VH-VL binders against Mucin-5B (MUC5B). Designs and how they scored, part 2

Target 1, 171 residues: Mucin-5B (MUC5B), of Gallus gallus (Chicken) (q98ui9r863to1033)
Amino acid sequence: GTCTVYGNGHYMSFDGEKFDFLGDCDYILAQDFCPNNMDAGTFRIVIQNNACGKSLSICSLKITLIFESSEIRLLEGRIQEIATDPGAEKNYKVDLRGGYIVIETTQGMSFMWDQKTTVVVHVTPSFQGKVCGLCGDFDGRSRNDFTTRGQSVEMSIQEFGNSWKITSTCS

## First folded at step 4 (VH-VL; framework fv_fezakinumab)

Design r14 (from g02 with heavy chain Y104F)
Fold by ESMFold2-Fast, scan of step 4:
Structure r14 (fold): chain C 171 residues (1-171), chain A 119 residues (1-119), chain B 111 residues (1-111)
Amino acid sequence: as target 1 above (171 residues)
Amino acid sequence: QVQLVQSGAEVKKPGASVKVSCKASGYTFTDYYMHWVRQAPGQGLEWVGWINPYSGGTFYAQKFRGRVTMTRDTSISTAYMELSRLRSDDTAVYYCARSKYTYFRFDYWGRGTLVTVSS
Amino acid sequence: QAVLTQPPSVSGAPGQRVTISCTGSSSNIGAYYDVHWYQQLPGTAPKLLIYGNSNRPSGVPDRFSGSKSGTSASLAITGLQAEDEADYYCQSYDSSLSGWVFGGGTQLTVL
């Protein structure tokens, strides 16, 4: 499956559901640290809107990718790698391809960022039912893409989005 | 071979603007970021800012915000740095240098452009 | 003032060892951002000498080595030669400034 973020707050989930959501916090876009895979998680992708210029308009995303041995922070085309477990083997590679920053894991997750507001996340079929976040749960049931952090199906887009916010980051 | 060829020396009066160019060759211009670094006579290196040639996106050091503008022309693989409202303490050699996402090391530098600001 | 602190000068005789320190803080070197080192010969542009704390580009002799500990980094030069006379700059990224920062530079004199 493929999940896409485009423009200012437009989403297409792994199961093909489209929705619009704008928020002022950091949000979990996609991860496999989910209720049926918590102890075997391999990645977490966090997004935040980045304001540009004096007008405070949103012109890019700030993205943090969290892996077992490292964190990668992306902002305005810059990449910062921080070793969180020095000496452990990396499970990912980073490449620049056609203006996109591309990050691929050995477990079958691919991430692409145009260095602005477009993000594409691919996961192999082995992740079916093991992912969660704004990108949905990739279970082949589009009705379940609005599953909240507590595994409750929510009809409100605002409630769905807010269930994936990192509360300490809100202002 | 990778080369960054900069424009020639400039002499400007206080209050004027200067635009320095950096022409890249020997690699794919849009695959590397371009930084600008200055060095006043007898002083150290000071980072001015950078541009992503693929997107045109820029970020400037706080000291230069409001006075510096970085642009590029992908058709001729050339990056530009324009500094306005020049003061005598802007007298410096201005370097362009490229970096990639791997380590963000400044692996190739231009030879520098001397900008002299005097009345 | 420079965000990264280097001694303004260091000296040694041919064949000796010299080290140049680069002291940062929790927003740069202490946040695990890489340290790079540049050599600037008189009248020339800087040249990349060490990147990613301890890696040498092709063409840089083994006499040059880099290390990092806590909020500081160090450049070591062994077997000093007259051609090593130059200014040396450390560089890192600073998260509080969202930009690249250089040390104030160290002038190496070979006696």
Scores: ipSAE 0.008, ipTM 0.496, lowest interface PAE 11.0, mean pLDDT 84

Design r15 (from g02 with heavy chain Y101F)
Fold by ESMFold2-Fast, scan of step 4:
Structure r15 (fold): chain C 171 residues (1-171), chain A 119 residues (1-119), chain B 111 residues (1-111)
Amino acid sequence: as target 1 above (171 residues)
Amino acid sequence: QVQLVQSGAEVKKPGASVKVSCKASGYTFTDYYMHWVRQAPGQGLEWVGWINPYSGGTFYAQKFRGRVTMTRDTSISTAYMELSRLRSDDTAVYYCARSKFTYYRFDYWGRGTLVTVSS
Amino acid sequence: QAVLTQPPSVSGAPGQRVTISCTGSSSNIGAYYDVHWYQQLPGTAPKLLIYGNSNRPSGVPDRFSGSKSGTSASLAITGLQAEDEADYYCQSYDSSLSGWVFGGGTQLTVL
């Protein structure tokens, strides 16, 4: 399944549900550190407020990808790779393709960023029911895409989005 | 080896402030949330709050809002917790503990700092 | 008052089995947040004993096990030994508080 973030805070979840959400905090876009699977997670993607006014159309996204032995920070069209365990073998590759930064893991997650406001996350079918965040739970049922951090479904978009905020990052 | 080394015991009078430190080593300081948990004598564990050393962002339990401030210094891999307007019932051992994400387990703990508040 | 409810004490004889319950609500354990367990030996800091409901860290004996059902979790200790005398705490995340919550603790006595 594929999850897309584009333009002025527009989202398409892994199950194809479309919604609009604008927030002023950092948010979990997609991860597999989810209820019933928290200790077996392999990735976490954080989409962050870049504080460039009230419109995402004039700003680039700030994104952090967190893996077991590495972290990738994306800001202002740039990439920074950090080895959190320098002795461990990297489980991902980074490429530049047609203006996109592309990050592919050996566990079946792919991430693409246009260095501005478009993000695409792809996960293999093995992740069905194991992911959570703004991108939804990839369970094959679009009605469940608004699953909050507390496992409530079909909530308001604002409640859904706010359930995935990282509270420490709000001003 | 992962270590969290905390500052020594403190004795304070009511109304004073105390600042406890937690120095991390054996891992990348900015990759893990740092939590503070306290334990009054003979009582259970009480979560105080967390700091994200990467961003400097913090979140405090409602009971401590307005009295607690958490900070960090990335140049020396040290987290701090300052508690102000101390009362006798703030007497406790204060622990630091790390977690990889907000709701991930606390896998390593400091040995604790005893803070005694008495006249 | 603790957010997660544990019995204040439990006891057993060497070699026996004991279980320690941890009862939560729909905002924590019932919201599918994992339960972790910590062992606190007298005069020491808590040590992670069980994480993610049922997993053991390296070095924790297999006689310690965890389980979770509905709004509750349980820690089971088989083959009790005198060295198991300690306080045991359950922990989960609470979505309504956006923070960590602990059980009140259970003192285990090996008689």
Scores: ipSAE 0.006, ipTM 0.494, lowest interface PAE 14.7, mean pLDDT 82

Design r16 (from g02 with heavy chain K100S Y101R)
Fold by ESMFold2-Fast, scan of step 4:
Structure r16 (fold): chain C 171 residues (1-171), chain A 119 residues (1-119), chain B 111 residues (1-111)
Amino acid sequence: as target 1 above (171 residues)
Amino acid sequence: QVQLVQSGAEVKKPGASVKVSCKASGYTFTDYYMHWVRQAPGQGLEWVGWINPYSGGTFYAQKFRGRVTMTRDTSISTAYMELSRLRSDDTAVYYCARSSRTYYRFDYWGRGTLVTVSS
Amino acid sequence: QAVLTQPPSVSGAPGQRVTISCTGSSSNIGAYYDVHWYQQLPGTAPKLLIYGNSNRPSGVPDRFSGSKSGTSASLAITGLQAEDEADYYCQSYDSSLSGWVFGGGTQLTVL
C-alpha cells in the first residue's frame, strides 16, 4: 500500500482514505512499532511541523526517519544521517531520483520526498496490519484508518490526528 | 528527577582494561541514547562513542575502535564502557551523558569517573 | 585534534559582554547540524547551556545566547558575573566522522 502527504495537510492513507489534517506538533506519520509487532518494528517516520505561517506560504516538511541503527533527518533540502551502528550492513539505501530523495529499506518500506511538501510512503503487502500512524493500519479496510494511538477507532479527524502527536511541540 | 550515577575512580596499569558503569534513573532508560565523553587532565572534551540502550547498537569514534566496547543492562538501567589495552594517555575523567533524538543535546551528565593509568 | 576551533581563553570584567566563537567546516556546522554549548565549572561535569544553536534549557538566564552563521557559531554572555568563570565548549555532529565533535574549549576569566 501507498500513503501520500501532499500540499499542506492533505493525506491519503495506505487503505485509500483521504483526509485533511493541520497540526502544529510533530506527528508519527507511519511506523511498524505497533501493537502485535512491537518486538519486530523496523521503522518510524515522523513529520515535524515547524509552525511556519501556514496561511502565508507553503512550508517544506521536516521529516525524521528512525531505523534500528540510524536516523535520517530531512530538512531544508538537506539529508542528515546519524548512525548508531554505521559499521553494520545498512538496512536501507538513499537515492536521488526525479527530484525526489528516495529511501528504501530491505524490509519493504520505501519513502520519497520532493524536498517540499510531498511525501510518499510505500509498504509491501507483508506489512498489512502491522503499521500504524497518520497513514493508517493497512488492513485493507478504510474504516480502521482513523485508529488512534490507544487503538480506539475515532471518527473525528482532529482527534485521530492529535492521538499521533509527539509530546509538547504544540502552540 | 533524571540522574546518572557513575562508578568510582579506578587505577590501572598499562595494558589492563577498565569498565566504567553509568546507572540511569528518573526516565525511561531505553528512550534515550547514552554517550561517553572523556577529558584528560587540563584538556578538552573528547567524544568516545554512544549506545542505543533499546537495541544495544553502538558506534565509536575512530580513535577508540578496537579498544572500546559499550554495553547496557536494561534490567538495572545501567550503561557500561569498557576500554582495553590501556595506555598512560588514556588517563582521564570519563563521563556518561544522555541524549534524545530531539537535537541530540547532551542534557544530563554523570559526575565522571577518574581513570588513572600509570605504572 | 579538535575538529571545531575555539579561542583558548577570553576575559572580561563584571557587567561586560564577551563572545566565544566556534569555527567548523562543511561537514558539521556548514552542513546545518545544530550547535550546542556546555558550561563546565571547575571540578564539575559539563552542563548544557545552549542547544539547537540558540535555545536555552530551563534555568539558564537570558544573558546567555547562541547564534550560528555559515560554518561558525558564537556564544554571547552579557552582564558578566563572577560565577560565569568556567570553561565553555561548543559541540556539533560531523557527517564525515559520523560522530559528535567538541571544540577545544574556551576558558573564561572574570576579572
Scores: ipSAE 0.006, ipTM 0.591, lowest interface PAE 9.3, mean pLDDT 84

Design r17 (from g02 with light chain G52D)
Fold by ESMFold2-Fast, scan of step 4:
Structure r17 (fold): chain C 171 residues (1-171), chain A 119 residues (1-119), chain B 111 residues (1-111)
Amino acid sequence: as target 1 above (171 residues)
Amino acid sequence: QVQLVQSGAEVKKPGASVKVSCKASGYTFTDYYMHWVRQAPGQGLEWVGWINPYSGGTFYAQKFRGRVTMTRDTSISTAYMELSRLRSDDTAVYYCARSKYTYYRFDYWGRGTLVTVSS
Amino acid sequence: QAVLTQPPSVSGAPGQRVTISCTGSSSNIGAYYDVHWYQQLPGTAPKLLIYDNSNRPSGVPDRFSGSKSGTSASLAITGLQAEDEADYYCQSYDSSLSGWVFGGGTQLTVL
């Protein structure tokens, strides 16, 4: 499945649900460190919007990708790659393609960023039911894509989004 | 309000081990990395390492590898740093401090635990 | 010893401006890693003063400002006050060490 972030807070989940959410915190966009896969988690993607002095404008999208042995920070066209275990074999590649920064893992997750506000996350069918975050749980049922961090299905998009915020990160 | 409460001062003999605790409150413990930083009397700050409370993953500064072990207990939101084979030059105040990611600022610090190593 | 170089001391009179430098290298500040500054009052834990080169946390007065150029960073304190007397530390990430590095610290004396 494919999850897309575009423009000012527009989302399409892995199961095809579209929604709008604006927040001033860091949010877990997608991860596989979820209740049914916690011991076998392989990635976490975190996003943050930075305002341009106006609440309606996003100057930059800051993205952090967290893997078992590395972290990658993306901001303003810069890539900062941090080895959290420098001796470990990397399970991903970083490339530039047509203005996109592309990060592909050997485990079936692909990430693309246009260096502005568009993010695309692809996961193979092997991730069905194993992911969580703003991108949803990829279980083929769009109705439960608004599953909160507490594992309840939320009908309010604002409460759903707020459940995936990282505490004390709000601007 | 975010608080990091550390265990009390310790006096140890050379060759012993010490285990310092840091209890977090006021935020989701697993959403932030916990770092350990030490400061010898009258000296500067020295980074020891970090633990990811969510995964239990750790990374230590080269100087401390083989002697330091960092752990956590998510049920009580507490991080631990154990330093073994203590030497007199390990005498320092040991701080815990949190960061959003491994290379982000340390926005909250514990008050420190004085560890004195003397014969 | 310290990977980032700071002057060991700086002095100023009330109302004056002082500047504290932090000199790094191509593996840290020069590799685009942000610089953070911490204030340590006597007998207390360090407190975040400036983050991401030039940003102030809530509650830090605008008398404190940070800047970064090339492989170096600078902390400026204007309108110096007696309560500013403290140790100041810069901090950045170092890619060659895969870890955090601090400056040696600068003791500010308000004369």
Scores: ipSAE 0.065, ipTM 0.693, lowest interface PAE 5.4, mean pLDDT 86

Design r19 (from g02 with heavy chain Y54S, light chain N55Y)
Fold by ESMFold2-Fast, scan of step 4:
Structure r19 (fold): chain C 171 residues (1-171), chain A 119 residues (1-119), chain B 111 residues (1-111)
Amino acid sequence: as target 1 above (171 residues)
Amino acid sequence: QVQLVQSGAEVKKPGASVKVSCKASGYTFTDYYMHWVRQAPGQGLEWVGWINPSSGGTFYAQKFRGRVTMTRDTSISTAYMELSRLRSDDTAVYYCARSKYTYYRFDYWGRGTLVTVSS
Amino acid sequence: QAVLTQPPSVSGAPGQRVTISCTGSSSNIGAYYDVHWYQQLPGTAPKLLIYGNSYRPSGVPDRFSGSKSGTSASLAITGLQAEDEADYYCQSYDSSLSGWVFGGGTQLTVL
């Protein structure tokens, strides 16, 4: 499955559901640290809107990818890799391809970012039902894409988005 | 060991085109950007552009847009730079150089290809 | 004109210290982009000398050092030797141009 973020807060989930959401916090876009995979989680992708000057317009995304032993911070075309365990083997690779920053894991997750507002996340079928976040749960049913952090299925996009915010990051 | 081997010197007349090659070895060709940089006799370094060998995507400095074309052939790990409508002030040594990121160092350079444009 | 400003020439005697400056602007060095330095011996391709403001590639002597402050960078050469006679270029990325920029080059003469 493929999840896409494009333009100013437009989303297409792993199950093909389209929605619009804008917020001023950091949000979990996709992760496999979810209730049916908590002990075997391998990645977490966090996004934040990066505003243009003092306006409410969005110029780009700030993205943080968190892996077992490393963290990658992406902002304005810059890549900062931080080893959270410097002695551990890396389970990912970082490449630049066609204007995109591409990050691929050995576990079947791929991430692409155009260094602005377009993000593409691909997961292999082995992740079906094991991912959660704004990208949904990849269970083959678009109705379940609005699953909140507490596992309630919500029809409200605003309530859904707010359930994936990282509260300490809100202004 | 990383090597970038460039094609031999060329002599062209004004208005012609030239195509310079850069053959890479000792690393995965598609994992690094390939840049082209030129240097006119007795002058400084001037960046021409880059190609991403993985995608074929390119970016050219404003001065060269409309006259330069960068391509690659992944089957032989070779990058090409073609410059058209040559003028005498295009006489320069043309270098290929690689970088991992678009904003980071050029760690290996080819030995250069002298292109002479004269009537 | 070069986007990054370097002195056109510098000279020193063997054993002395020389410093080569590289001045940029808020769109390149001042935007926290790193400065890289290249050495070009007569008749050869440029060779990476310093990267990331202050790091040396394997095989580059510790006589060569780099530093950065604000919108400027410097290359220092201590214990100057005859084989250091070359052209030196600074390089940075420019966000307004979305591309690479070089200094005009500095010719080092060892007296």
Scores: ipSAE 0.000, ipTM 0.454, lowest interface PAE 16.9, mean pLDDT 83

Design r20 (from g02 with heavy chain Y54S, light chain S54Y)
Fold by ESMFold2-Fast, scan of step 4:
Structure r20 (fold): chain C 171 residues (1-171), chain A 119 residues (1-119), chain B 111 residues (1-111)
Amino acid sequence: as target 1 above (171 residues)
Amino acid sequence: QVQLVQSGAEVKKPGASVKVSCKASGYTFTDYYMHWVRQAPGQGLEWVGWINPSSGGTFYAQKFRGRVTMTRDTSISTAYMELSRLRSDDTAVYYCARSKYTYYRFDYWGRGTLVTVSS
Amino acid sequence: QAVLTQPPSVSGAPGQRVTISCTGSSSNIGAYYDVHWYQQLPGTAPKLLIYGNYNRPSGVPDRFSGSKSGTSASLAITGLQAEDEADYYCQSYDSSLSGWVFGGGTQLTVL
């Protein structure tokens, strides 16, 4: 399945549900550290809005990808790779393709960022029911896409989005 | 089923070295990082470092760099921590603990090995 | 001293609620790193109690819960029982140290 973030807070979940959410904190976009897969989780993707200089408008996203033995930080077209175990077999690759920074894992997750506000996350069918976050649970049913961090299914977009907030100093 | 069995208590003099073992069973030894954590009598937990049993790669807390060496033997699913140039303030219970990732939870712990450093 | 700050002790009566705080900084709890909690009964090794801020391992009763806000985390214990008397430690990863950090520990006394 495919999850897309575009423009100013527009989302399409892995199950194809569209919604708008604009928050001022950091949010878990997608991860597989979820109730059906916590002991075998392999990635976590965090997004936050990045303002344009003196303007209050959002000109890009700041993105952090967390893997088993490494972390990738993306900001303003820059890539910072942090290896917590440089001896571990690298399970991802980074490529630049067209206008996108592309990160692909050997476990079947791929991430693409246009260095601005568009993010695309692909996961293979092996992730069905194993992912959670703003991108939803990829269970093949759009009605379950608004599952909160506490595993409640919610209809309120604001409550759903806020349940995936990472508590940090909000801008 | 998962067990981490540690070697017995050691008494050492200042300046000596000690090597503690941690034998893993009930899971695939090379699928989890092995961490070492110490606890001085009546004090809190202090992280020492980790080893990746698959690669043999290690990472040590800054305080222990130059004095600690972590190794493993995959044929017997055993991890080792050797601490050299022992001081009296190295007296502690040393635990091994496993984690799936380098910065994730320690889900199983050994029972600890008491190392006493005294003259 | 410990990098994460916990109160040295907390106490409560059976059936009450207690909360144990864990205060970090922007390089650890504030930097997306999860908080894990360990229970250490007298004379035993630590045991994983809460992981990933909110999750309970199999066998841990739901009266134990975790929360995280900003640069801090909390462990809540409801319906206190005598068996809960133990030391409790929080743990997180610290990016500035490139390593694990623990709280100083909190001794829970059940009165």
Scores: ipSAE 0.075, ipTM 0.675, lowest interface PAE 6.2, mean pLDDT 85

Design r21 (from g02 with light chain N55H)
Fold by ESMFold2-Fast, scan of step 4:
Structure r21 (fold): chain C 171 residues (1-171), chain A 119 residues (1-119), chain B 111 residues (1-111)
Amino acid sequence: as target 1 above (171 residues)
Amino acid sequence: QVQLVQSGAEVKKPGASVKVSCKASGYTFTDYYMHWVRQAPGQGLEWVGWINPYSGGTFYAQKFRGRVTMTRDTSISTAYMELSRLRSDDTAVYYCARSKYTYYRFDYWGRGTLVTVSS
Amino acid sequence: QAVLTQPPSVSGAPGQRVTISCTGSSSNIGAYYDVHWYQQLPGTAPKLLIYGNSHRPSGVPDRFSGSKSGTSASLAITGLQAEDEADYYCQSYDSSLSGWVFGGGTQLTVL
């Protein structure tokens, strides 16, 4: 399945549910560190919104990808790779393709960023029911895409989004 | 509320090892990185390394590689830092501190553990 | 030796303004990594004072403010009070070291 973030606050979940959400904190976009897979998690994607200032020509997203042995920070068209062991075998590759930064893992997750506000996350069918976050749980049913961090199904977009916020990042 | 409770002061001889503990409470232990920072008497703060309590993954500052080992026990929400082959210049207060991700702020700190290395 | 450069000391009288600088490089502050500031009162653990360049945790007075420009950051303290006498440390992340770096610390003396 494919999850897409586009423009400013427009989302399409892995199960095809569309919604609009605007928040002031950092949020879990997609991860497999979920209650049904916590000990076998392999990735976490955090999305942050940067306001357009007078000195900025475009609005861009700040994105952090967290893996078992490294983190990748994407900000203002730049990549910063943070490794826990520089000699360790990496489970992902980074490439530039057609104006996108592309990060592909060996476990079947792909991440694409246009270096602005468009993000595409693809996961293989092996992740069905194992992911959670703003992108939903990829269980083949759009009704469950609004599952909160506490595993309650919530139809309120604001409460759904806020359930995935990282509280320590809120201003 | 969030608390980080560290083990008591230690006095060690040169060449020995010391293991300091940091017990977390008031939050989900596996959701935050645990960092270790030391401060020699009258000196500044020096970052030693971090552990991800969820995975057990660690990263150490270059100066300490080969001498430091960080571990955790998720059943008791406790992180450990062991420093081996102690020298007198390892005398310092050792702090644990948490962060949400590798380059986020250290929002809560333990009170510190004084390690004195002397003959 | 500290990777981030701070003045070793600064002093001011009650009610005055002081500024503490923190100078980094292209691998840390210049690479868009946030700067955080910690206050250490004598005999205590450091306490988070400013995070994310300019944000204050709950309970920190608005007399404390942070800013960042290029490869440097600054902590400003206005309306200086005797209780502000402490050591102040800046902190950032360094991509070339893949780790946290601190400034050398600045001792603030209130005259």
Scores: ipSAE 0.006, ipTM 0.518, lowest interface PAE 12.2, mean pLDDT 81

Design r22 (from g02 with light chain S95D)
Fold by ESMFold2-Fast, scan of step 4:
Structure r22 (fold): chain C 171 residues (1-171), chain A 119 residues (1-119), chain B 111 residues (1-111)
Amino acid sequence: as target 1 above (171 residues)
Amino acid sequence: QVQLVQSGAEVKKPGASVKVSCKASGYTFTDYYMHWVRQAPGQGLEWVGWINPYSGGTFYAQKFRGRVTMTRDTSISTAYMELSRLRSDDTAVYYCARSKYTYYRFDYWGRGTLVTVSS
Amino acid sequence: QAVLTQPPSVSGAPGQRVTISCTGSSSNIGAYYDVHWYQQLPGTAPKLLIYGNSNRPSGVPDRFSGSKSGTSASLAITGLQAEDEADYYCQSYDDSLSGWVFGGGTQLTVL
C-alpha cells in the first residue's frame, strides 16, 4: 500500500483515508515496531514540520528513518547516514531521482521525499496489518486508520495525530 | 467544559491603548495556542495574531505589527491583547479563540469584547 | 476586500438545500491549506461548524457538509431549518500574507 504526505499537513493513509493534521512535535509517520506485528520491527519513519522562520507556512519536512543497524536524517535537501552498528551490512539503498530522495529497503519498504513537503511511503503486501503510525495499519479497512498509539480508534483527527507525537520533541 | 471568558466592553479615545483579557478554563492553558480575531460592526472576521501560552511566543498579522502586543499569565490561565494608538476604525468586537496547533481550526471562542473608539 | 470571496447572501426555504461558496487563490486554498467553516448566530460568537475541509465537530448535524476543489471550497446545508439562519464564514491560511484569512461572510436567510 501507499501512504502520502503532501502540501501543508495533508495525508493519505495506506488504506486510502484522507485527513489533515499539523503539529509542532516529531510524529511517527509509519513503522512496523507495532503491537499488531508479531515479527521483529524493521523500520520507523519520523517527521517534523520545518517552518519558514517565524512564518506560519511549512517550508519542508525534517525526516528521520530508523533501521536496525542505521539511521538516516533528512533536512533541507541534506542526507546524513549514521551507522548505529558499523559492522552490519546496509539493508537499504539511497538514490536521487527526478528531484526526489529515494530510499528502498530489502524488506519491502520504499520512501520518496521531494526535499520539501511531499513524502511517499510504499510497503509490500507482506506488511499488511503489521504497520502503525499516522499512515495507519494497512489492514484493508479505512475506517480504523485513525488508530492511536494506545490502540483506540479515534474519530478526532487531532487526538489521533497527537497520539503519535514523540512528547520529548515538542517545542 | 472549555470556557474562554473575556473582559467587559471598553470605550477609548483616539490615540489611547486598550488591553483585552481572555481567561481560559476546562483545559490545560499551555497546551493550546490563543488567537485574537476582530469584527467591526456589520463587517467580517479579521485575524490579529496568536500567542503560544507555553513559550510566550507571538506572531501578528502584518497590519497590526507595531501596534499590538500579546501576553499571557500562566498562573491565572489568562491571555491578553493590547492594541495601542487606537483609531476610530479599530472599533470592533475582539474575540479570543484557541487552536491546538498554529495552523489548526479555532475550536472554542470567547464571547467577544466590544471596543469602541470615539471622541 | 476579504481575501476569500463568499456571496454576501443566500436564501432557501425549510427542507431545501443551499450551498455557500468560498473562492481563494494559489496562495491559500490553492496552496493545499485547509478550509474551516464557522457559523455565527445573531449577537453571538462564531462557532466551529466544519474543519479540515469536510470534518464535523461533535454535535454538528450531518446535514452540514464541506468540500474543497482547487482554489475553492463549498459548504452545503441540506434539510434547511429556521435555526440555520446565521452568518457563515470560511477560513484558510495565506502564505503570501503569512496569516489566517477569512471570507467576507454569507448571510443565510430562511424563508
Scores: ipSAE 0.007, ipTM 0.483, lowest interface PAE 14.5, mean pLDDT 83

